# Miniprotein binders against Protein EXORDIUM-like 6 (EXL6): the designs that were tried, part 32

Target 1, 305 residues: Protein EXORDIUM-like 6 (EXL6), of Arabidopsis thaliana (Mouse-ear cress) (q9m8t8)
Amino acid sequence: REPPSQIPNGTLDLSLLWYGQFTPTQKERVHDFIESLNFDAKEGLDPKVSAWWKVVESYQERFEVKDIYRQKKSNRTVAPRIKVKVVRSYVDEKMKYGKELTMGNGEKLVETAIGNMSKVVPVVLLSAQVRAHGVGFCDGTCQHNALAKIKGQKEPRRYIMVSNPEVECPGECAWPFHTADKGPRGMTYQPASGEVGADALVIQLATGLADLATNPDLTKSLFKSETTPYNDDVKKNHESSSMYIVDPATKCTRVFGSGAFPGFTGRIRVDPITGGAFNSHGINHLKFLIPSIWDPKTKSCWTPM

## First folded at step 18 (miniprotein)

Design fc9 (from fc with F60M E65I A67V)
Fold by ESMFold2-Fast, scan of step 18:
Order: sequence, then C-alpha cells, then structure tokens
Structure fc9 (fold): chain B 305 residues (1-305), chain A 98 residues (1-98)
Amino acid sequence: as target 1 above (305 residues)
Amino acid sequence: DKITVTVRVTDEGRTKTFKFTVDSPEEMREIMERIREIIEEMNPREVEITIHTSDPELAMKFAMIMVEMFRRMGFTWIEIHIKITNGKLTVEVEGERD
C-alpha cells in the first residue's frame, strides 16, 4: 500500500466509461488531451499542456500546512512525474441505466468503470443524451472528483465523473464556448475541435484530474478561505471553524489566462484556421483550452499565458 | 461614448502608430475600414490594436471583430488580452504572420 498522499508508482491509470453516444471528435479530444499531459512539444509551441501538468506534479513535493498558509516554497527536490494513461475504454451506447441517472446509478457506473482492476481511477463521461440531476450536477458542479465506497473492497476508490456540458447546464459547464451566466456577453469563443461538447469535456476532465492528482486522498487542507475569490465552488471542511477547503484547479475556476475576471477567460490565443480559442499545445500540433491551477510557490493561479 | 483605438503596425523592425477616436457608430465603421486599408497597404508582419472603453460588452465585440479581420488577412498568430483598471477596459488584439 502506498501512502495516502502519494500517486502510486508515479502512474495514474484511467479506466474510461463512455455512457451514451459520443462523437468521434469527443472521444479523440479526450484521448489526445490525456496523451498531451506527458508530451513535450517543440520550442515555439508554448505554452504546453505538459507544462500545465508539471504544476500538478509539483504538488508531490512535501509541504506542511503552515508552509502553504505562509506561501513558502517547498524544498528544491524535483517533483516526481505522474504518467497518465488510459488502460481501459468501455462504451455503453445502450445506456444500461437509462437517460435519467440517479445517485445509485452513478455509483454503479463508477463500479463498472473499475471492473476487476485494483489500481485504476474510474472516469465516467456522460453523453448529451443523459440527464444527471440526481447525481448533483449543475448547481455549481460540472464534474465530481470524490471517493466511492466499493462493495468488496477495503479502501474507497477515487473517481471522476463528468456531466454532459452542452445541454444540461451549458452556461455553467460549457463556458467559455457558451454564454456565461456572469460578466460580459459580447464574446463567446469557438472550440478548437469545432465541437463545444468535446472541448468542454476536456476542461472538466482537466479540472478533475488536477484536483485528484494534487489531493489524491482528500485529506490535505490545501487552502482555507472565508471569502470565495475567482468564483470558486467551496465546501466546508470537517473540524474547520469558519473556513472552507477548495482544491487547486477549483480555486482557479474560470481562469484560463492572465488578467481573468468574471466573464473573461484571461489571455487566450485564436487558431487562425479554425477560429478556435486555446492557451496550450499538445500532441500532433493540437491546441487546447485548459483551466488554470493554483501554484503555491507563486501564491497565484498559474496561467499558461 | 468616446472610444480610443491605437493601431501599431511593425514590419522589418520598424513600427508606425495610428490613433483614432470614435464618437459615433458610423465613425466606428469608417475607422475599421481605415485600419483594414493601413494593414493592406503596409503589409506588416505584426499588428497590435489597442481599444480603450468603459463598456465591457463593446470591448468584447470589438475584440471578436479584430480577430476575424486578422484571420481573413492571413495572420498565423492571434492573441487577445483584456485589462480592467478603475472600471475602464483596455482590449489588446495582436496578430503576427510570417
């Protein structure tokens, strides 16, 4: 058994469950994004998806809670790498539990994604055909990255579940490719893939992966706040007096570049061929828009640009 | 509302700056046409358009219009940045090619 705060063997093995019908573009974008986490692009193709993932990896450096509050740097030991790979991809086009998911159905989908594998992170992706009100999406939540109690297993399993961003709550979960609920409404970006659902899934998966990898056992108190800056989704901590704990990517919700404010992503680039908005480069010269993540060394949301 | 637009065009290390003030919607179309003419005549490798306004909706709309202009003109690198200072917005749209 690995210590609770470590990523075992430096590898994050993902088991994907695609629930419902997905376009080839949606599947390709998710796989390409995951592969891009560990791929270094050539110079001149900055920023890189892998540079963003290096910030996530830096959380494996040892911190004391007081050092985080004081915002002191960790020691100078290079952080271990986290290799992310898809070890299984299962498609349930028939939607075994129907189009209207309950919390119980969601738990069974997580179990299905795990299968008989001992050290995988299940990732459940819900198609545009699915409504997940019963699983708690759309009230400030576009993805779950939590612990599930698995029958027959001693330890709870960490999982990610991503709601469909296009149809259920697009103003919340498909921003900035859909008009936001807050801020200026004069600019909505085009997705680099040409499909809102594909690029919005990448944003939500990126947030879930980053939060999971930076706090894999949910035992660290990484941040405390009485006030919610940056439109954070915050949860009250057990045994905290009047403060909340939020995960690093969630702390930087809706920040994609420097100078972000409610309604504006921050600095971004536009692909002149597709018109798509992006802030990072990955494999095969692909472009992605990925969310910022809190960097405790700089005391700020690390932005790709 | 008055809007200030600054256009900087750079080619072969030389930068020329043009400044405009918009007093009406009709004048906005005229200034956008003049910006297009400047870029076509000078064939610059780098263009930066800076817009100052207190209207966030207007700021966002102008950024998108400038982006589309750069795309149509063959720019291969396009970046948008918006800054807020005391309720005023500065929109920067930068294009580069070749």
Scores: ipSAE 0.618, ipTM 0.861, lowest interface PAE 1.6, mean pLDDT 79

Design fd11 (from fd0 with F60M K61M E65I A67V)
Fold by ESMFold2-Fast, scan of step 18:
Structure fd11 (fold): chain B 305 residues (1-305), chain A 98 residues (1-98)
Amino acid sequence: as target 1 above (305 residues)
Amino acid sequence: DKITVTVRVTDEGRTKTFKFTVDSPEEMREIMERIREIIEEMNPREVEITIHTSDPELAMMFAMIMVEMFRRMGFTEIYIHIKITNGKLTVEVEGERD
């Protein structure tokens, strides 16, 4: 169980930076996914991408207490809405900092995505031509989200950086559309959009957005103490008891449907026209495969089906 | 390995169940042909096929072949689910059409 977190004002304004060359399908797919997060029209098909986003929003639920001096049989819960919108999209096809990014270059890309905007979440998407060093991509992660200190601003900025899923480590970052790099031999599926890179980008962005929205303040798990009453246990404390908060979407890594296990996504649907795998619907009856998310109320990975 | 296949076909609210047991994977082609025949003869709106096996390769191949069969037979909604319980695999493939 993770402690509750909140998004100020219930708004998530995204500033996208596309670094390198992307297909129209990749850009359109990401845009459509983001627009689908708040699409809950009754005439839409179920399960909805917005139903998954409501689980994310539920992390900000608060109990309303009428009278603390009177025993209350029930409490009301308040689940704030989180409105997600793309407020800026910038394409750097020429790759200003080249194809091999250092940590310093990555920081500059985050700053570029922010621009002059005082309250946006920068999202940096890296093309197939690009490798980012020092970020840990392909070493257990396919997206990186952290806090960046911006010059002249009091508040640190949460950002998301998404590695290219289809070239550098597709068995990790483009699964289940590519054979896995580790574990048992499992099933691979066709992407609903027809492009592995487009649907895999959606999975990685979904994971980053969910983790950001459920833990916006990003509690540090690093050791911070001026008091060590038993110094002979310092090594044991660092090696045996370093506590970290596992973000809800990361906690449900590689789970897409009920009954998932290593090598298998869990229950999904197949589009009879495209052969593509999906578990949810968005705007314009578009089909998406989105990862599950931990639900603290049921103490399980919530899945669309 | 013993393989159990259950086929449930539903049309106009009526459900009929067929069960097969196969002791060898080599006999699976015969069962798959029988499943195709059942679906063609009954022309059901809904079909659910469940296979129990301890062979993960067979489970995966069976699932993909059934999905492709449903696509070619005009099913508009196709579901796939693979479960593992105590070393046994259960594959469920469901199809629906109007």
Scores: ipSAE 0.248, ipTM 0.711, lowest interface PAE 4.0, mean pLDDT 77

Design fd12 (from fd0 with M64L E65I)
Fold by ESMFold2-Fast, scan of step 18:
Structure fd12 (fold): chain B 305 residues (1-305), chain A 98 residues (1-98)
Amino acid sequence: as target 1 above (305 residues)
Amino acid sequence: DKITVTVRVTDEGRTKTFKFTVDSPEEMREIMERIREIIEEMNPREVEITIHTSDPELAFKFALIMAEMFRRMGFTEIYIHIKITNGKLTVEVEGERD
């Protein structure tokens, strides 16, 4: 882990923009997942979504609190908490820019999600029929997080963009709820929500939130990549160079449980009521399948089971 | 290849183990039916089924069929774990109920 992350004031205020048609299940699933990040489910409902989020929180700077008037008490050191909440949710069902988005259209959607708010993280969610060009969806990635330059603001704004992969690239981005491009043929797990798109959106959003929280400035490299991050000299003098940043959730891509290997999720549970696959519990006795995340203290992908 | 199927049933802290060898796809269907009969007859609180195979499609189909069987039989905690060891797949399907 190089370097440590820090989220100001320990809060992520999300502004959601839903672009296109979404089912009530898809919207509820996303909101329930976000609320579950900071909710400690009842004893006996292990593993918990909040336990996964505690691994994300462990990437923050640890506070050391020293009581200057204390003579016999030692220092207290705790990992900062990150509270995640939705402060705005906007729906564009008619799709102002149509179903084929250019990079410029995508940037306009990010600006719309921000509105006039100074400290929100914009999250753009694209419906299943929408194609976003220049973003890298379905071409080696299933979520997009980047920095956007906002008119009138000195600092660029970090944003997340996810798409329901159900129509465009389910084999890459809806696994394990859809047959993978690699792995066992003809067999899939059932989504706990009953909708492939709803649970796939949760996986992509979980990845984006974890990557954002562990690398909020996006210019720091946390892991070795086969393609090196941009060196300013290389970018200026050798335009043919490419750049990649590999973040903690991306490093554990397609790992959902212990013993995972290519084509197989690792250990998971099956919900006796729905038949859905899950590895964590959240609010309202809801069950979620969330991706593993790299844990620097154990130097391994932390799995719920 | 021969496939080994191990069924462990536990009730009130007592465990009984059944082992089968499968030589064909036709025998696999027969063994899955035999597993259902064992669980119905013994009414165990815990069941663990393990197979070893080199066929990933068979491994995944077996795991899903066994998990669905457990679900229909009233098991409330159901786990699927597929592991690779020395090029062979180990499939573990576990069920627990009251």
Scores: ipSAE 0.715, ipTM 0.895, lowest interface PAE 1.1, mean pLDDT 80

Design fd13 (from fd0 with F60M M64L E65I A67V)
Fold by ESMFold2-Fast, scan of step 18:
Structure fd13 (fold): chain B 305 residues (1-305), chain A 98 residues (1-98)
Amino acid sequence: as target 1 above (305 residues)
Amino acid sequence: DKITVTVRVTDEGRTKTFKFTVDSPEEMREIMERIREIIEEMNPREVEITIHTSDPELAMKFALIMVEMFRRMGFTEIYIHIKITNGKLTVEVEGERD
């Protein structure tokens, strides 16, 4: 079967693998963010995380044209919905492959997240205890969204892998909640959750989900990130693993410009009680900071604020 | 480095504008104190502070100090926006309260 050009049946079923020790805040934050992608209650606070997700969904937009002879004055573009949900969550608290991961270990974690499920997107989350350089993190890369060749499966599987960067590379991958190695320097923003790792994981996951949803057929890359490092061993791997990052927000990302490394967040708000930085609202009045995304319809960088 | 700070204070739909130019770190502290005095004296519902500079570190430090000032003064909606225009940074800090 050929890979679909759109997310099948308008659902994105995630299978999570938590590798290592995570705080309750980190786990809850990720789940709350995912639920917030689908939260669009009229009584909720604006701007919503779901408004950002609607821009992502718009990459699959179709023009709904009514029959010429039976037209009912419906001239609106109908945006397809992508319902994101967690269908499986597995915890490897003791870290079966240890703290220092290789590419092979990464592939085994993706396989573990898939289990025996045919229609899930595996999401591997690496704890702060893990040194993730061996699976291509840090040095310009803060999440993976690529294809993995799964043993015994005909077609490669899309996966997302994110890492809590607090210990290994906070200056690269925890901005704006940590002093940047590149980009604007100086004081940092307080994470809305109270934990740098929790909100950094959300930014990485948001980027991975956006890449996956806007480019479900990875072979049709919109742009290859020049910040993605890869060595000869990765390039020469006979397995179909890819280290390329496709970033729909790349046109918006500037150091000391209209954005900041690793992502552009636009205008942000500060919670007057907690000091937490955010640009969107989710379920239960929760606050999130999410990156900008290129809007192909308006040909501009879209941010929630 | 020359730093230009514009403070816009709005109450009941009417806006007053104050402009400052900073040529040294010592002047920065004096201007920040003056901004606090203006806000305390006028008790506005809305304040917008715009900082123009070629020094991103200084602009960010200034903005975060203004954010903390707004929090302490009871502003409930606080915004930061960082922009670049022709190689210079503009940082906007906005506060609103009822």
Scores: ipSAE 0.545, ipTM 0.839, lowest interface PAE 1.9, mean pLDDT 75

Design fd14 (from fd0 with K61M M64L E65I A67V)
Fold by ESMFold2-Fast, scan of step 18:
Structure fd14 (fold): chain B 305 residues (1-305), chain A 98 residues (1-98)
Amino acid sequence: as target 1 above (305 residues)
Amino acid sequence: DKITVTVRVTDEGRTKTFKFTVDSPEEMREIMERIREIIEEMNPREVEITIHTSDPELAFMFALIMVEMFRRMGFTEIYIHIKITNGKLTVEVEGERD
C-alpha cells in the first residue's frame, strides 16, 4: 500500500567484498551484469537487462514524475533512473574468518565492505569454499538483503550478501543450472557463462539489487509472507523460524519467463553457440538469465519474455 | 507413456504440420531422426516442435535433444517453454534462422 522510499540522488554506489577464491569468469560476470543494468544502446539486442532494471526504477516513478512535471511545467513523460556503479572492490582470498561463517562474522564482512565510506551499499560475495549455512543461506534462502548493526554507527546499514552455492546447496540455490532438491525436477539448463557459480551469483545479486532498490530503507515491507522450498504457503502472523519479509524480486522467486510454475523457469532462450540459457542481453553482446520481478502496474511477475 | 509430437515448419510464410506418436523410448530415436530429415530436406527458416506427454523425464530429454539438433543445424534463435495442465506436460521448442 505505502510506496517504497526513493533511492537518494538516483545512484547506488556498490562496495564489493569478495570472500574466498573466485574465478575470473565469476568476477567478470558480476561486473558485466552490474554494467548492463544501465546499458540502453539502440544497437543492443532485446530484451535488455536494462529493460528489467527499468521495472525496478518504476517503483520510484510516482514521486519523481510528479516532481519533474511540477518543476518544469512540461507535459513530457520521464523515466526515473537508478545508476548502479562499483566504487570499491576488495578481495579476501585467505578468508579471515575461515570457511564456516557465523552471523557475527557475516556482519564483520559487511563492515569490511563499507570501510570508511558513508554512502555505499556493501555487497558481500561468498566463494564456493564458504559454508554459508551459518549466515542463513540454504534451507530456503539464497541471498540476503537486510540490515546490519555497525560498530560506531547509530543506524544499521543496508547490505546485500550472495553466495556461490556450487558446493554447499546447489540443488536449492543454483537452479535452474542444477537439479532441484525438492519439488518437480524439471529441466536443467546450461549456464550462459559456462560456469554454474558465475550465473548463480548473478541471479542472487539481481534479486538482492532489485529488492534493495525497491525497498531501500527496509522500514516498511512491501510483502510479508512465509516462502520456503518445504512450505510455499503464505501465512499472516506466522510463528515459524522460516518466516521472512519478501520484496518484489523475492516474491517472483524461480520465475524467469512467461508461464513459469514450480520446477519450470517459464519461456527462455538458448544461445546457439554456448548452449547456455538466457532471457536478456547486456553489454558486449553478453547473455544473462535474470529472475522476474513483481510489477505493481500489471499486478504480476514481469518477465523479459 | 505416449509422447505426442507436433512439428510445424514455416518457410516463406507457409506452414506445414507433421504429427508423430512415440509409444516407447526406442521409437523416440526413430521420430527424432525423421524430424531431423524433414528439417534438413525442407530447409525451413522457422521450426516449432510441441511435445505432449505425462512422462516428464522423456519429454525433457527429447526437448534438450531437439535444442541441440537446432544448434547444429544453424538456428540462431532458440526458445524453450514448458507448461503443465492436468498432469500433462507440454514442451515447446522453437528455432529460427535465415
Scores: ipSAE 0.572, ipTM 0.839, lowest interface PAE 1.9, mean pLDDT 79

Design fd15 (from fd0 with F60M K61M M64L E65I)
Fold by ESMFold2-Fast, scan of step 18:
Structure fd15 (fold): chain B 305 residues (1-305), chain A 98 residues (1-98)
Amino acid sequence: as target 1 above (305 residues)
Amino acid sequence: DKITVTVRVTDEGRTKTFKFTVDSPEEMREIMERIREIIEEMNPREVEITIHTSDPELAMMFALIMAEMFRRMGFTEIYIHIKITNGKLTVEVEGERD
């Protein structure tokens, strides 16, 4: 395990680009989830989405602060906070580049989300009908995190791309609100929002935000996972062994509660009003099912339950 | 394979336990109906239902049916936990109301 990474200035200012047609529920669900990351009201219900975000924040180094109010210097260690805020939201309902996106078209969407802002994190959200090629959606991953070269800036920009998997690969990327491609058939939990796509988008975005916040520049490797798909070339070369960098949320993929095992979520709650599955509370009495994140203190996938 | 079902109902600090053994799908439907009757008759604040089975689809179906039953009966805190130990599944469905 490498030392924890820092988020510059303790903020994640998000610029959202909605590409294609989304329901009001899908848009509201994403915005409500983001706002819930920093919702820490004393009278709010526990466990909170913000408690999950505090595990993400714990990956940062603690800082010493001078306390001048007591008229003498003392050092205090304060845990860093990461404030997440949507500062721009742009909609392209007509899909400028059509429904089939190349890697180059995806990069142009990232640039559009950045616009003239020097310090935003672009988040590109693709509607259910859009296919993004070269990013691995529905072929081993459900969200895309990468670095983009930005004209006029010295540092590359981290971005997130998320796709509504409801049409292309619900069995891989909308579980547990859709039957899995492998495992028990015909068995699903209900999404708390009433829409599979809306809650699936939240799960993918949660994973992307957590991985970004714990490793914002991709220059530090937190974990490495060995994956060696059969390949004759790999067998011939000592230095051709495949290793994948795995970030904390990706390390806990498909784990939502304590006691999870392949095909099963672990402990969850059922909303008495909607029948929807959840493990955390957010703003406005909303309930969310969010994926686990690796906790280095307990050496396990942490979840609110 | 035999399936074991344990129902624990708690009201005003007093707990009663009911145990069933099931050998067929027909018996499982009868037991689910009996569980509903027990909860209706005893009107408990807390219910915990535990089932042991080797069938993952039966485990999930049972958990979802019990959770929906609790929801319709006015329980406000409902939990599902499916565990695996030595290849056997343990399903726990809990309901609480105040």
Scores: ipSAE 0.734, ipTM 0.902, lowest interface PAE 1.0, mean pLDDT 80

Design fd5 (from fd0 with F60M M64L)
Fold by ESMFold2-Fast, scan of step 18:
Structure fd5 (fold): chain B 305 residues (1-305), chain A 98 residues (1-98)
Amino acid sequence: as target 1 above (305 residues)
Amino acid sequence: DKITVTVRVTDEGRTKTFKFTVDSPEEMREIMERIREIIEEMNPREVEITIHTSDPELAMKFALEMAEMFRRMGFTEIYIHIKITNGKLTVEVEGERD
């Protein structure tokens, strides 16, 4: 019951680096999703993206303050809030390091996203034509969430890297907006934004943010390795670990609603205007399909519905 | 072989249930058209359609086609849920409107 790492001051200041060419829809969807994490929708717009983010926030209170809360018979507090905002956005449309990125090139992009800012979380977003080597994209994972050693800084910096999977591996990393590569073909849904890449980027970013927020220092593991009935890819991604490895959102990959099983998302909603699949509401009445996250209290993937 | 389809239509707190049994996937399109006719005639605020089948492709196709039908018919809250129990699939498609 080692205390989990906490987000200092309850804020995640994101510095985005867009590497390559992105559509306006792709950029808007990512920004709208981030703004939706802390947005409480009006009555009638349930389930909320912010309700999903509150489950992420609950990981911060669970071990460090559990006994204090348990002893209180009145005035029980809710989990600490984590405010997420974009503080910088940089675009490299010309792709300084080309379309084939080495691990070293990826680390340079992380450094570029950080700039001279302390305490920002760099988020590197790769366009559909870019290939990142050494990070496992399309070879068992759809997002990369790691620590980088930054020149001139004592502490390593946590970062997220996501890629638009639409060209490289849509059957693995753009499902359920694209047909699955193997097993039952499963359901293929229309993306709510109208663009497969835009909604796939949101899913990868959601996974990365949740895993980062629940384990910001990577020095603590809250979970043992185990197979879920809904996602065999989780086992494959973590095969080299013998004891514990699973981050909460990665553990629930391909689970979007209650009753999910291989090839099928679980319960979802269909937007009456666009026909797009969603399971949550955000700012400006926007609709998102976001992945489930592991709930250690119920030993199951928490789903928006 | 046998596929059971249950249609529940609800309006102002009153629910009517219709049940159909088909022996082949080819008859399923006829059932989908009959479902459309029921909804058009009764103009319900809520509809729930449930089917049981061992065919995952039919389950997926049915769910997507029923959801699109609800969308075209003016339902504003549309849900799809496909469940598996002991190798058998239960497809639920729900629609609500005012």
Scores: ipSAE 0.709, ipTM 0.891, lowest interface PAE 1.0, mean pLDDT 79

Design fd7 (from fd0 with F60M K61M M64L A67V)
Fold by ESMFold2-Fast, scan of step 18:
Structure fd7 (fold): chain B 305 residues (1-305), chain A 98 residues (1-98)
Amino acid sequence: as target 1 above (305 residues)
Amino acid sequence: DKITVTVRVTDEGRTKTFKFTVDSPEEMREIMERIREIIEEMNPREVEITIHTSDPELAMMFALEMVEMFRRMGFTEIYIHIKITNGKLTVEVEGERD
């Protein structure tokens, strides 16, 4: 019986580092998306970004609710909430390490995002000016969510790193707002913000936050392991099996609505004013397109519609 | 390509269905205009347009044109879905307004 993933004190305190130049739209979209994760007010429009975040929260252990009047346990279960907030936002417009980043530069950016703060989750956002290939982007990867070794600290720190793919690899990392480089030709939509980079950053950040919150220690298998048996008739490494960890976003890759298939997002909505594609609502009636996530309760990719 | 278009218009809980068959891409423009006429004449609160075709490019073009038509006609909720049903490509565009 492995215990489910738990977020300490039910909070994710994010420390943002904006590396390079970002438009006001890009900064506002990221900030508004984060605030929307916990927005569940009655007057808000459905489906909500917070409904998607509740699926993420469901990966925590559900607590039994006791009947306060009868002092009996009910059959109700309640997942603990995860409150997400930005506690620091730092901008490096001049790009201390230049536009061509190495893996070592990436580690230093994570350290900069942490600063002198304990218990924050560093989020590094790379502008369109940055060539992020050197830190592992654009080769089948559109976000990083990993552990960093921090100087002077005994335990490694979880971090998220996202990059605006609009200039470097839009065909890899900006679908469905740009035609994909691989696979069948599909439908391309307008971004709800009017900026490909802004809405692509939201998709990448959503994926990173979901991955982090569902597996904060990177030590738990969230899904069935795949085992490759040794076969004498097939040339293989002497290792006869591997256990693979698949994150919830990877299970639902490129799914945004019901009935998705390669090249097509599934069912989505179009904003009548902007023409932008969306599947969820956040604060201030803002519209977002967020990726599907595996729901362990329904054993399927959760979609807003 | 043989194209089949189904238009469902709903107002005050009452639904009417119109069906069209088109044997050439040139006739698509005429069908799009016919759909516009139906929506203008009936002033429905809900419209669902379903097109069946073997041509993915034509289906995508049709879907985007219908979305733009709904935007211009004051629909406040617009849905788009392209799916495969029984090996045939289907484009669905739905619009709702008060």
Scores: ipSAE 0.356, ipTM 0.773, lowest interface PAE 3.3, mean pLDDT 80

Design mu22 (from fa0 with H81Q)
Fold by ESMFold2-Fast, scan of step 18:
Structure mu22 (fold): chain B 305 residues (1-305), chain A 98 residues (1-98)
Amino acid sequence: as target 1 above (305 residues)
Amino acid sequence: DKITVTVRVTDEGRTKTFKFTVDSPEEMREIMERIREIIEEMNPREVEITIHTSDPELAFKFAMEMAEMFRRMGFTWIEIQYKITNGKLTVEVEGERD
């Protein structure tokens, strides 16, 4: 009844559902990012998005504890690969359930993304105009990973839901492309794509994919109470002392490079053409800014730079 | 608060270092202009600007202005690094071109 401890067959077949109106840039950035996860050509520039994905892939090793001989050899072998691809993409520009989604509406969108496919991972992407209730967006999280009970299926289905935060909560979920609700004022980078929403969606999807791939059994989450200095603390009621679930691999989501500290991304590069901030390269010489991954082997946030 | 800026310009293996200290935002703009003049005069292939300050917001603003200046001057590789040591913030902006 539990999700598998590792990714079956080393593949993630994604079924995307675009709910609402998205720009061509937003759609292209998401597709290019996904394709970049497995782009490891010698002629490509470093650091690569695929190098970041290799850290995610390395989490599979801790699920396969075998005899002492295999464990000794793991230091010399390449980690198992996870091939990620989009197998279906559906667009609902008219928003069948309107702009205010209940949890139940969200689950129906997940069902739509699955269609009649038994082994896809549904990814629901919400446009900037859409509000999803009951999923914690803009209240401690910027992406949603959960299980949905699909009618007629024995096993619940893992899904990812992300939303363009540029209208609802840019200070929470579009940092560092927007001034943060917490930290130094005026700290913003230009997005490499030219659109805050496009690069914010990439960060949310990167986090969602990392969580799914590193925590398929859902037992590796951490519970954390946030009491950081310089918080705005505007939510004062009995709910203000909430606890957040943090997966170990995704606990570095506000770290983008070496030398990071609260309010500061760490090491990044600036694209001389666009002025956009980036820390990794993908297909077609594209540049991306993606969050760091916790590396349990070094007990630190692995950074692209 | 006191802000210390160190500019290192390198061309053909030769490095020259310039140091500035400022106490106000107005003086910071003057230093940014002086740095532009140094880069125009020296025509270096590599420039490293190191900012030491207790004011993170000002350091970030200065770093972004320097990165944009490098971009406008034709630098093709631009990097920003942050480091905190014993409560002191250091921001480094590096540019390279051919």
Scores: ipSAE 0.719, ipTM 0.894, lowest interface PAE 1.1, mean pLDDT 80

